VH-VL binders against o60147. Designs and how they scored, part 352

Target 1, 175 residues: o60147
Amino acid sequence: MLEKNKYLYIFRHIQTNQVLLSQGNVLKKTALFQLPYPLQKPVAPNGMRPAKLRKDHWVPLLKVEFPNESMFQSVFMQLLNYRKYRSVQPLTSDLLKLPIPVRRRKIMRQEVPNTIADLADILNKEKFPENSVRLQLSDKSDSEYADWPPSVQIDSEEIKLSRGFREKTTVDEAR
Short names: E, the ipSAE of ESMFold2; O, the ipSAE of OpenDDE; V2, 0.75 times the mean of E and O plus 0.25 times the DockQ between their complexes.

## First folded at step 16 (VH-VL)

Design kf4 (framework fv_dargistotug; at its last look DockQ between E and O 0.58; V2 from the best seeds 0.00; counts 0 for: pae E 8.1 > 2)
Fold by ESMFold2, look of step 16:
Structure kf4 (fold): chain C 175 residues (1-175), chain A 120 residues (1-120), chain B 106 residues (1-106)
Amino acid sequence: as target 1 above (175 residues)
Amino acid sequence: QVQLVQSGSELKKPGASVKVSCKASGYTFRSYGMNWVRQAPGQGLEWMGWINTYTGEPTYAQGFTGRFVFSLDTSVSTAYLQISSLKAEDTAVYYCARGTPYLSYGFDSWGQGTLVTVSS
Amino acid sequence: DIQLTQSPSFLSASVGDRVTITCRASQDISSYLAWYQQKPGKAPKLLIYDASKLESGVPSRFSGSGSGTEFTLTISSLQPEDFATYYCQQDYEWPTFGGGTKVEIK
């Protein structure tokens, strides 16, 4: 039997450290739309949106298992909205003083810590049951970008896969 | 029980405008994106775009960036499609359809459709 | 845009027949394909998502398979209520639909 999705998959770009959120363990091309839209004049500097999704350039950052699909959908939508909100914020005076190429690199390099902090902020505001949300990281030190609520149990094993999350569950195995 | 109920059929003249409503019930409205799909008489399905029901930000498919406007009233769980400067070619059934923001799970609930007829 | 080509465009079959409909994508779309059934005068109904996953409440005689560029919808034993037009849809990029396959009873 197949289960409805209750997993959030987060990828990072190996070169730029940009972040993509995914509902599936394999990225869709439409995930690129999460990166700043190049046709608009943004309040924040345009990020670099690749013309194509190169699956070998995106590696696992973290995976979250929620108690059910409804909780997953709520958190996923909120994370997308946090990313949109950040993309339209006025630049700080410190950033505006930097040369444009340096400014762009600095903004992109903040996506990993910002995404992790945003996820934790959302989870801290939600009233999920204790230990009901399972978090697995590719680098366990990345958990230090945020303070996690009692609802989150951080998996002791790091993600070892380099290009996907391909998860096989007991329910899936019985199919 | 998830339901999407659309407004009734419309008969319009070229150059007029129309606003189609899609009222959602049975689920958390702001947790699922709303898509719009067009089907001209005797033709197949054509995705027009979607609206993020949390932020209200619309995204339009290629070819629908001009006269077509998506909007929301989240207080009544309702999405809207407005078409301005109507042309005869706009004659079609317009569907709203629920899906995730990235449509990975397909469109699992559809409105009954709204026929818009544009005739001189 | 990703083009989806369905074949056949029209199919006549008897109750009890095994029916197979093909959808071919103009590029690799991984497993990001859905199948819909549309009866005359009705909205489409989701049958299959993510290429092979059966939507809740859909009879088990429906199945989907494929990945990459070639996908199939199979009805193992056609029933009278299966007279309809069937559409594939990809969401690897912004969605596009196939042209449809009309299934009629002989």
Scores: ipSAE 0.038, ipTM 0.654, lowest interface PAE 8.1, mean pLDDT 83
Fold by OpenDDE, look of step 16:
Structure kf4 (fold): chain C 175 residues (1-175), chain A 120 residues (1-120), chain B 106 residues (1-106)
Amino acid sequence: as target 1 above (175 residues)
Amino acid sequence: QVQLVQSGSELKKPGASVKVSCKASGYTFRSYGMNWVRQAPGQGLEWMGWINTYTGEPTYAQGFTGRFVFSLDTSVSTAYLQISSLKAEDTAVYYCARGTPYLSYGFDSWGQGTLVTVSS
Amino acid sequence: DIQLTQSPSFLSASVGDRVTITCRASQDISSYLAWYQQKPGKAPKLLIYDASKLESGVPSRFSGSGSGTEFTLTISSLQPEDFATYYCQQDYEWPTFGGGTKVEIK
């Protein structure tokens, strides 16, 4: 019996740099509910949850292959928790001094590096076997946002960018 | 092995409240979301919502807001469904099911179901 | 909400028969579809997830296919224990179930 999919895709919004987690290379509509910001108009930016999923507004940030499904599930839930935790933290005095639009943009700009750092932190704590986690980035420089544990092997090849999804190939990845 | 064990059948009067429990074992409780599914007698399955077992955040399906409350006791790996102001139409079997809706693994483990009967 | 329409609602078949159940989605849900089997008085059992992936422990006579809006559950050779009600379920949006297909003995 084949093992269940153990791939994590992380997408970023091309304008707001908000981050969505996805098991598959096609984003679900429900992915938007991962965002801690309330659903309000206008659509993002402004630090709000978009009203609708515009697939063309999201691009892959990174892809992670985990040793097994259970580990993937755990890391996925932890990533959600980290995001929520940040969303409920009091704003710093410096941020409060900024106009709301500027503040929201600044916060959202941190989502990508924060998510990468979160992932690294979670993986550091999990203590997976050496080189058991494969990380592929759309931009290799993004790996610099964190110190990666020995369990993580960074792929030399960059992930191909596709807005909203990765196109299916003859050898499709399991979702 | 993964097991979800629910509390026993309930007989309630209209206006009363019921709390159904779902105890999980055989896996890391916080690694998987918990869903609630309703099935009225002779009817199909209806997704009520889910609770993030790590963050404690509940999400309710349309039609299951207000009187329905999802909660957790992580210390005993248990999820709860509370229904207040019970109505006759709430008569159904309620299932807890393991699965994270953000993912595509389906609901791979189910409780045995809890029959809640609301009758005057 | 995404609506799932199963067909047929009722199906009479004999042991050994090839059985096909269809699930149609009101919109494109990619491959985010699961199939469940439910026997009377029992909880549903996951058969297929992600449209075509067989759940562990499920007999190989069960298979799922399709993408987008049309999906199919196939039982290659119906066994006595397969008489049950089958449900499709999408999770592209918040989960919804099809109306079910009851497979009965002919």
Scores: ipSAE 0.882, ipTM 0.944, lowest interface PAE 0.5, mean pLDDT 92
ESMFold2 (binder alone), look of step 16: mean pLDDT 93; pTM 0.953

Design kf5 (framework fv_dargistotug; at its last look DockQ between E and O 0.03; V2 from the best seeds 0.00; counts 0 for: pae E 16.5 > 2, placed apart)
Fold by ESMFold2, look of step 16:
Structure kf5 (fold): chain C 175 residues (1-175), chain A 120 residues (1-120), chain B 106 residues (1-106)
Amino acid sequence: as target 1 above (175 residues)
Amino acid sequence: QVQLVQSGSELKKPGASVKVSCKASGYTFRSYGMNWVRQAPGQGLEWMGWINTWSGEPTYAQGFTGRFVFSLDTSVSTAYLQISSLKAEDTAVYYCARGTPYLSYGFDSWGQGTLVTVSS
Amino acid sequence: DIQLTQSPSFLSASVGDRVTITCRASQDISSYLAWYQQKPGKAPKLLIYDASTLESGVPSRFSGSGSGTEFTLTISSLQPEDFATYYCQQDYEWPTFGGGTKVEIK
């Protein structure tokens, strides 16, 4: 059986700082389709999108608990749309001045702050009840990338779980 | 190409301490978790826990909380296992092994092992 | 802890034999099962992860199958270098190893 999902899990790549959004506390291979497919190649997914999910390369960025599954699904879909929107935007003049490898690295480094800002923008537009959405971060300073609505309660404790968000089903150590 | 090189064998008295090093090369150190596994002479493998090489957060298996400490020096791509208040039953080979538990990838690279002998 | 029971604890076989080793988990562990080979005085070597995925560089005569509580490692045609001890390992939760299966020359 499956539980109704009311949790959003966001992962960060430990090298590139790229971001993956997840419905579950463990990434699935299908999450890789959120990464760029090499558009300059007309052939199937052979290219820069990796063929294999390296789960040890992805660490928790943040976790959001919503009041219910409907609210989770709405926010999740909007985040995916913001991500797609950015992938097709024209580059700024400042970025165009950079050598291509440097430009790519700078764009990837912006994924964490951009995703956090997008989440906050969505939550500000969705009129949720005060303190109804619980946000927990791996690095509390990341909350500074955005202004949060009254609906968001930011957990005072950082995420300190093992790699991934998964807790043991029977646990002697809890946090 | 991936290589984990551990410090040499140790002979200790009960009550002493030991610190085993595990130096990684050939890969991005902070991309993979580091596990510690012990094997008593003639016995099977026992997982002791792991350390997240990005955050430095250790996780200890039951029975390994207290006298066993995992740590890192990421500037030299090295993980450490410290055992305090050594007991005779701590005599074993101690392995470091690369991998992140709970993700079903297994431990794909192992150090050569460090024999710690505790004799009184 | 999830207990892993390997069977047999030892076996005697000849070069060319098909060898089958089983690992039974005390609880459903989905596909969170790995297999290792260990030779005397050496570190374990990963053979199979995620129950059935062959690790890079491992000969194709090794295969893994199973899910849930029953898992099998098969060596289709035993070679001289395959005489070793084999361990299963789960990481569905608190990682644990099986007791090992020693494969000896007949």
Scores: ipSAE 0.000, ipTM 0.470, lowest interface PAE 16.5, mean pLDDT 82
Fold by OpenDDE, look of step 16:
Structure kf5 (fold): chain C 175 residues (1-175), chain A 120 residues (1-120), chain B 106 residues (1-106)
Amino acid sequence: as target 1 above (175 residues)
Amino acid sequence: QVQLVQSGSELKKPGASVKVSCKASGYTFRSYGMNWVRQAPGQGLEWMGWINTWSGEPTYAQGFTGRFVFSLDTSVSTAYLQISSLKAEDTAVYYCARGTPYLSYGFDSWGQGTLVTVSS
Amino acid sequence: DIQLTQSPSFLSASVGDRVTITCRASQDISSYLAWYQQKPGKAPKLLIYDASTLESGVPSRFSGSGSGTEFTLTISSLQPEDFATYYCQQDYEWPTFGGGTKVEIK
């Protein structure tokens, strides 16, 4: 039985650039637990796990279509763990010299390029069939953060999702 | 095919400890989270938590912290549930179930369940 | 936690009947709902995920619908093997199950 294509949505926080992974275009509340930083007040932009999921604070970064569930599941789990791994690594001396808020912001700013690079790295290792993975970006320039394997076909069209995780409409464009 | 095989029934006294195993086969173990679900006799299903099979990080549902420990032996694709300081109310069938809670595929594979009976 | 309320708790039906089970969520969970079937002494079996997607190998007589707070599982024509307890489960937050609906033979 042929499996249906599965989608991975990657969202970024508009202030902190933190990244969340989602199967659907609607983030689960549990998605916040993907973030390695503890829940503390105040919430973002201090590079911490927000107390609440604010849909309007997250925008799509990229969308990946996989040929089957198995491939999707594998990549999803690996992405989670790449992030976790980075979060537990010792901070460099340069970062430690910075005030905590500045340090956190700097780390968070790297989340987007790191996640993109992670995705490419994972896909390179997986060696999926040529053009079997379709990548759609909200900003095409983000594709430059990584060298993509032949398995990845970059879509010429950009993501059409708006804040709130819905398809962008003419009304949305006016807002 | 995907299979989850759990260890056999357990009869324990209050205060004792039990460790239930769940051996996975037929798929890449670390690609899917493992959940634990409890079902008391004649009652409904209760999600206990899950363990990230890649990182080994457990997440426990409310009410299942402290005495409940999720662990892994990835070398044999096995997940474990340990319950310490057993109580009579811990009497239930415990299921392992494949699924990553961050995703929306449900729990598509289940162990056959392990009955743990706690009785004096 | 999100509470799921199933209705009815018990349902008596005959073979061939159209059966509908409802699951109500205490808050909007989008489409993040699954349905399971459990027979006595057996593990639950996934029927539907993401509110309406039929799990592989599950008969087409099973269908799921709904979004937000109201969901339904429908068995178009009840078969002898369908007498069981059915559970809804949300995963918008950490998973919780409904109380179950026991479908019994009339």
Scores: ipSAE 0.866, ipTM 0.939, lowest interface PAE 0.5, mean pLDDT 92
ESMFold2 (binder alone), look of step 16: mean pLDDT 94; pTM 0.955

Design kf6 (framework fv_dargistotug; at its last look DockQ between E and O 0.61; V2 from the best seeds 0.00; counts 0 for: pae E 3.4 > 2)
Fold by ESMFold2, look of step 16:
Structure kf6 (fold): chain C 175 residues (1-175), chain A 120 residues (1-120), chain B 106 residues (1-106)
Amino acid sequence: as target 1 above (175 residues)
Amino acid sequence: QVQLVQSGSELKKPGASVKVSCKASGYTFRSYGMNWVRQAPGQGLEWMGWINTYSGEPTYAQGFTGRFVFSLDTSVSTAYLQISSLKAEDTAVYYCARGTPYLSYGFDSWGQGTLVTVSS
Amino acid sequence: DIQLTQSPSFLSASVGDRVTITCRASQDISSYLAWYQQKPGKAPKLLIYDASKLESGVPSRFSGSGSGTEFTLTISSLQPEDFATYYCQQDYEYPTFGGGTKVEIK
């Protein structure tokens, strides 16, 4: 009998660096509901929800294979909780000093390292068996955002989009 | 074995309140969302919304944002639906169903349903 | 909201028949469709998820197909226990259900 999904796919927006969690390579429209809906810009620091899902703007960030579906479900729900927690925290004094466009860009740029750190924190707390969780990254240097527990095996092979496709270079005003 | 066991049928007068319980067993309660689905007599299925069983945060479908309240007691793996100011049109079977709308698993386990009848 | 239109609303068939039920979505929903069976006085039962994946414990005579806006549930050889109402349900957006298809004894 075919088992339900035990894979977590995490996508990054090529321009904004926002992050979406998924059970597969094809993003659902409801994935956008993971992004905070800002009532006003100062009170919704964790990003903006686009009106439409542009599938050509979202590229793989990482993929995780769990030992079973129940463990995938638990980690997925916890990651959503971490993102919700951040979305309701007050903005820091340093962020509030920035012009709104600059502040927004910096908040969104933090989503990749924050999500990777959250994943590692959850995996450290869950006490999974050694080498039972396989992590594959699009850029292996992103593993440096966190300290990984012994349960995690980081795959030496990076995620490839496809032959003939290349990722766009993300433009950042902080050069 | 995954099971969702709901509280028994209710007969109510207009203006009263009702609280339907849904006790889960056989799985990690906080790892799966809980949906509420309504079926009026002779009618199809209508999604009312869901509650995130990890955070406790509810989401309501349009038309269910007023008199309908989802809640949890995670210590006993139980979800609740409370309906206040009952109206005759609230007469229906109410189901709890396991599933997170962010994931494409369908609603893979359902409670047996709770009939709420509102009549004067 | 995404509207799901099932056809036919009623279907009369004999044991052993091949039965086909269709579900049309008002917009492209990729593969994000599920099928449920409901017998009178009972809760719905999940048959198919993600358009074509068979739920555990469901007989192999049930199959699902389709993508985008057109989806089909097929029962390859109808059995006496298959007389029921069938619903499609999308979860591309927050869920909506089709109006149902009642499969009756001919």
Scores: ipSAE 0.409, ipTM 0.770, lowest interface PAE 3.4, mean pLDDT 85
Fold by OpenDDE, look of step 16:
Structure kf6 (fold): chain C 175 residues (1-175), chain A 120 residues (1-120), chain B 106 residues (1-106)
Amino acid sequence: as target 1 above (175 residues)
Amino acid sequence: QVQLVQSGSELKKPGASVKVSCKASGYTFRSYGMNWVRQAPGQGLEWMGWINTYSGEPTYAQGFTGRFVFSLDTSVSTAYLQISSLKAEDTAVYYCARGTPYLSYGFDSWGQGTLVTVSS
Amino acid sequence: DIQLTQSPSFLSASVGDRVTITCRASQDISSYLAWYQQKPGKAPKLLIYDASKLESGVPSRFSGSGSGTEFTLTISSLQPEDFATYYCQQDYEYPTFGGGTKVEIK
C-alpha cells in the first residue's frame, strides 16, 4: 500500500518571521491557528495571528522527510507544543524594558531559530534511525541553529521556492 | 490496530448533562488530534471541534461553544465530550474521530458513535 | 465557512455501474478534500484523503480527483457493499462536510 505523506514544511512569514507548520507545500488556512496570539485584522502584526492567509507572505524555511507517517505525526504535534509553551511563558525583565514594537520584533525574530532548535531537540529525543530523516533548507546556514542528531541527513540542495511557494516539479511531493 | 471505543447510548432530560467517552488504542494517543462530529437523526455530519491530545487544548467550531467541553485523560488514552444544559436539538449520534485538522489525512479512524437522546 | 455542495443528493445505480459523485467547494481549497462512506447505523469510513489518495484498505474501485473547487468520487464498478451515503469533507479551513450523496439500489 502507498504510504501516507511524510513531509513537513515549515514556512516563515517574510515580514514577521512567524512560523507555520505544514504537511503540504500549500498552506492551509487552518495553519494560521497555529499562531498563539489572537486574531487581528492587520496582516500579521507582530506576535499576532493574521486575519487572512496571504500565501505570498510565506516562504518555505525547511522541508523534512520522515521515515513514516507515525513519526511525522509525533514530531508535528510536539513542534506545536513547543511553540505553544513558549507563547505562554512570562516575558523576561529584559524584554519588558523594551518598547513594545521592539520587543515584538525581537520575539518574532527568534521564531525561526527556536523552531529549528525545537525540531532538532525533538528529533534528538526520538532517536530515529541514522540518516532516516532528510532535511532540506532554503538557507543552509539555518542548520547552524541546532545540533542535529545522526538521524538527520541534511540535503546539499536548497529548497528552491519563492513567495506563494510551489515547488517547480512535476510531482507534488507534499501532496 | 487503531480503535476508538465510545461509551454507550444516553437518554437524558432537557437541562441535564452528559459525558461521552472515547477510548483510543493501537496507536500513540498524543500524536493524533481527536475530533468530535455530530450527526442528528437523518442528517449529515457536523464537525464540532477538536482537542489537541498532546497539549490538551480544545478548539470548538462555531455553534459548539459554551455548553460543549472537550477534555482528556491521557493516562487512559481517553477523550471526553461533555454537553451541559442539554436541549432536544442535541439529540444526535456523536462520533470521536482521529485526525489533526492542521494536516490532510482525513479522519482515518472513528468511534462507533454514541447516541444521545434528549427527551422530556 | 466553506460550503461543500454534493451532487446528486440521491443516486440510483446497479451493481457494476460506474458511479460518479461531485463535490463543489465555495472557494478554492486546493486538494484538501476527503471522501467518506457511511452505512446506516455505522460510523463514517475514510475512503479518500487529499482529494485523490486512497486510504489504506479501501478497494481500488474507489478513486478521487479534482482540485480547487471541483472534486469527484468515482466508483468504477459498484459493488453490493457500496450502497451507502457518501460525504465529502474539506480541511482547508476547519472541517466542513457536504450534504451527502445516498447511493441506492436501482
Scores: ipSAE 0.865, ipTM 0.941, lowest interface PAE 0.5, mean pLDDT 92
ESMFold2 (binder alone), look of step 16: mean pLDDT 94; pTM 0.958

Design kf7 (framework fv_dargistotug; at its last look DockQ between E and O 0.55; V2 from the best seeds 0.00; counts 0 for: pae E 2.02 > 2)
Fold by ESMFold2, look of step 16:
Structure kf7 (fold): chain C 175 residues (1-175), chain A 120 residues (1-120), chain B 106 residues (1-106)
Amino acid sequence: as target 1 above (175 residues)
Amino acid sequence: QVQLVQSGSELKKPGASVKVSCKASGYTFRSYGMNWVRQAPGQGLEWMGWINTYSGEPRYAQGFTGRFVFSLDTSVSTAYLQISSLKAEDTAVYYCARGTPYLSYGFDSWGQGTLVTVSS
Amino acid sequence: DIQLTQSPSFLSASVGDRVTITCRASQDISSYLAWYQQKPGKAPKLLIYDASTLESGVPSRFSGSGSGTEFTLTISSLQPEDFATYYCQQDYEYPTFGGGTKVEIK
């Protein structure tokens, strides 16, 4: 008997570095609803929700294979909660001193490292069997944003990048 | 076994309110979203919105942002639909259904439905 | 909103017949379509999600196909328990349902 989908795909926007969570390698429009709409909430750090899904603007960041669908669902819901929690936190005084467009860009650039760290935090807290969670990255250096539990096996092969890939600025600028 | 059990039928007058419950069992309540679906007598299905059972944050379909309120009591794995200022057109069967709209697994478990009748 | 148009609205069939129901979307929804069965006085039951993936416990006589804007549900050999109303549902964006197809005993 075939089991339901048990794969988490995380995408990043090639221009803004915003992040979307997905069950598959084909994004659907409901994914955009994961992004808060910031115009009426100046303390919402995630930037603007695009009106339309431009599939050519979103590239794979990472893929995770779980042992079963229930574990995927649990991690997916927790990642959504981490994003919501971060979106309502007060901005630091350093961020508040920046012009609004600059502040938004800086906040959006942190979505990739923050999401990777959130994923690792969830996996460290969950009691998954050793080597039961397979992680594949588009750029293996992104694994350096977090410390991974023994349950995670990082695939030696990188995900082939989609056309139109933008330069990865968050990893290099953290140096 | 995954099960969603809803509260019983309600007969209400226009202007009253009603609160429908949906108690979940057999799975991790906070891992799956909860949807509300309306079906007027003899009519098709209409998605009303969903509530994120992990965060408690509701999202409403267009046309359901005013008099309709989703809520949770996670201590008893229960979702609620409250309808205020009832109108005759609110007469329908109301279903809870398990699923997360950001995923494409469909709604794989449904409550038995709660008939709300609004009559003078 | 994405509109789903089901055809036919009603059909009459005998046990053993092959039944095909279509669902057309007002725009490209990739494979993001589910099918449900509903019997009178009962909640809908998920049959198929992601256009063609059979839900656990659903008999193999049910199959789904299609992508983009046109989708079909097929029952290869109709059984007595299959007389019901069938709904398609898209979840490319927030869900909408088709109008339903009632399958009746001939």
Scores: ipSAE 0.587, ipTM 0.820, lowest interface PAE 2.0, mean pLDDT 87
Fold by OpenDDE, look of step 16:
Structure kf7 (fold): chain C 175 residues (1-175), chain A 120 residues (1-120), chain B 106 residues (1-106)
Amino acid sequence: as target 1 above (175 residues)
Amino acid sequence: QVQLVQSGSELKKPGASVKVSCKASGYTFRSYGMNWVRQAPGQGLEWMGWINTYSGEPRYAQGFTGRFVFSLDTSVSTAYLQISSLKAEDTAVYYCARGTPYLSYGFDSWGQGTLVTVSS
Amino acid sequence: DIQLTQSPSFLSASVGDRVTITCRASQDISSYLAWYQQKPGKAPKLLIYDASTLESGVPSRFSGSGSGTEFTLTISSLQPEDFATYYCQQDYEYPTFGGGTKVEIK
């Protein structure tokens, strides 16, 4: 039985540039638990896990279409791991010299390019078939954060950038 | 095919400890999260938490912290549930189920369940 | 936690009947709902995920619909092997299950 294509959506926070992974075009509340920082009441600008999911604070960064579930699942888990790994690494002396708010902002700003680079790295290692993975970016320039393997076909069309992004699908129409 | 095979039934006394195993086969173990679900006799299903099989990070549902420990042995594609200081109320069938809570594919594969009976 | 309320808790039906089970969520969970079938002494079996997507190998007589807070599992023509308990599950937050619906033979 042929598996259906599976989609990975990556969202970024409009203020902190934190990144969330999502299978769907609507973020789950559990997506917040992807963030390595402890849950506290302060808002996301402090570089911590928000207490609540504000869908309007997240915009799509990119969309990836995989040829099957197995590939999607593998890449998804690896992306989570890359993020976790970075979060537990000791801070550099340069970062430690910065005020905490500045430090957090700087770290958060790296989330987007790091995630893109991670994705490319994972895909390079996986060595999927040529043009089997379709990548659509909200900003094409973001593709420059990484060297993409032949398995990745970059879509010429950009994702529409909107808060609370929800791509209309045939499934949605049937609801 | 995907299979989850759990260890056999357990009979324990209150205060004892039990460790249930869930051996996975037929797929890449680290690509899918592993969940634990409890079902008391005649009752419904209760999600206990999950463990990230790639990173080994466990996450516990409310009410399942402290005495419940999720662990892995990736070398044999096995997940473990350990319950310490067993209570009579822990009497239930415990299921392992494949699935990543961050995704929405449901739990598509289940172990056959392990009955843990706690009785004095 | 998100509460899922299934209705009815018990349903008596005959082979060939159209059966409908409802699951109501305490808040909007979009389409993040799954349905399971469980027979006595057996593990649950996934029937539908993402509210309406049929799991591979599941008979087409099973269908799911709904979004937001109201969801429905439908068995178009009940078969003898379909007498079981059915559970809805949300995964918008950490997973919670409905109370279950036992489908019994009339």
Scores: ipSAE 0.858, ipTM 0.938, lowest interface PAE 0.5, mean pLDDT 91
ESMFold2 (binder alone), look of step 16: mean pLDDT 92; pTM 0.949

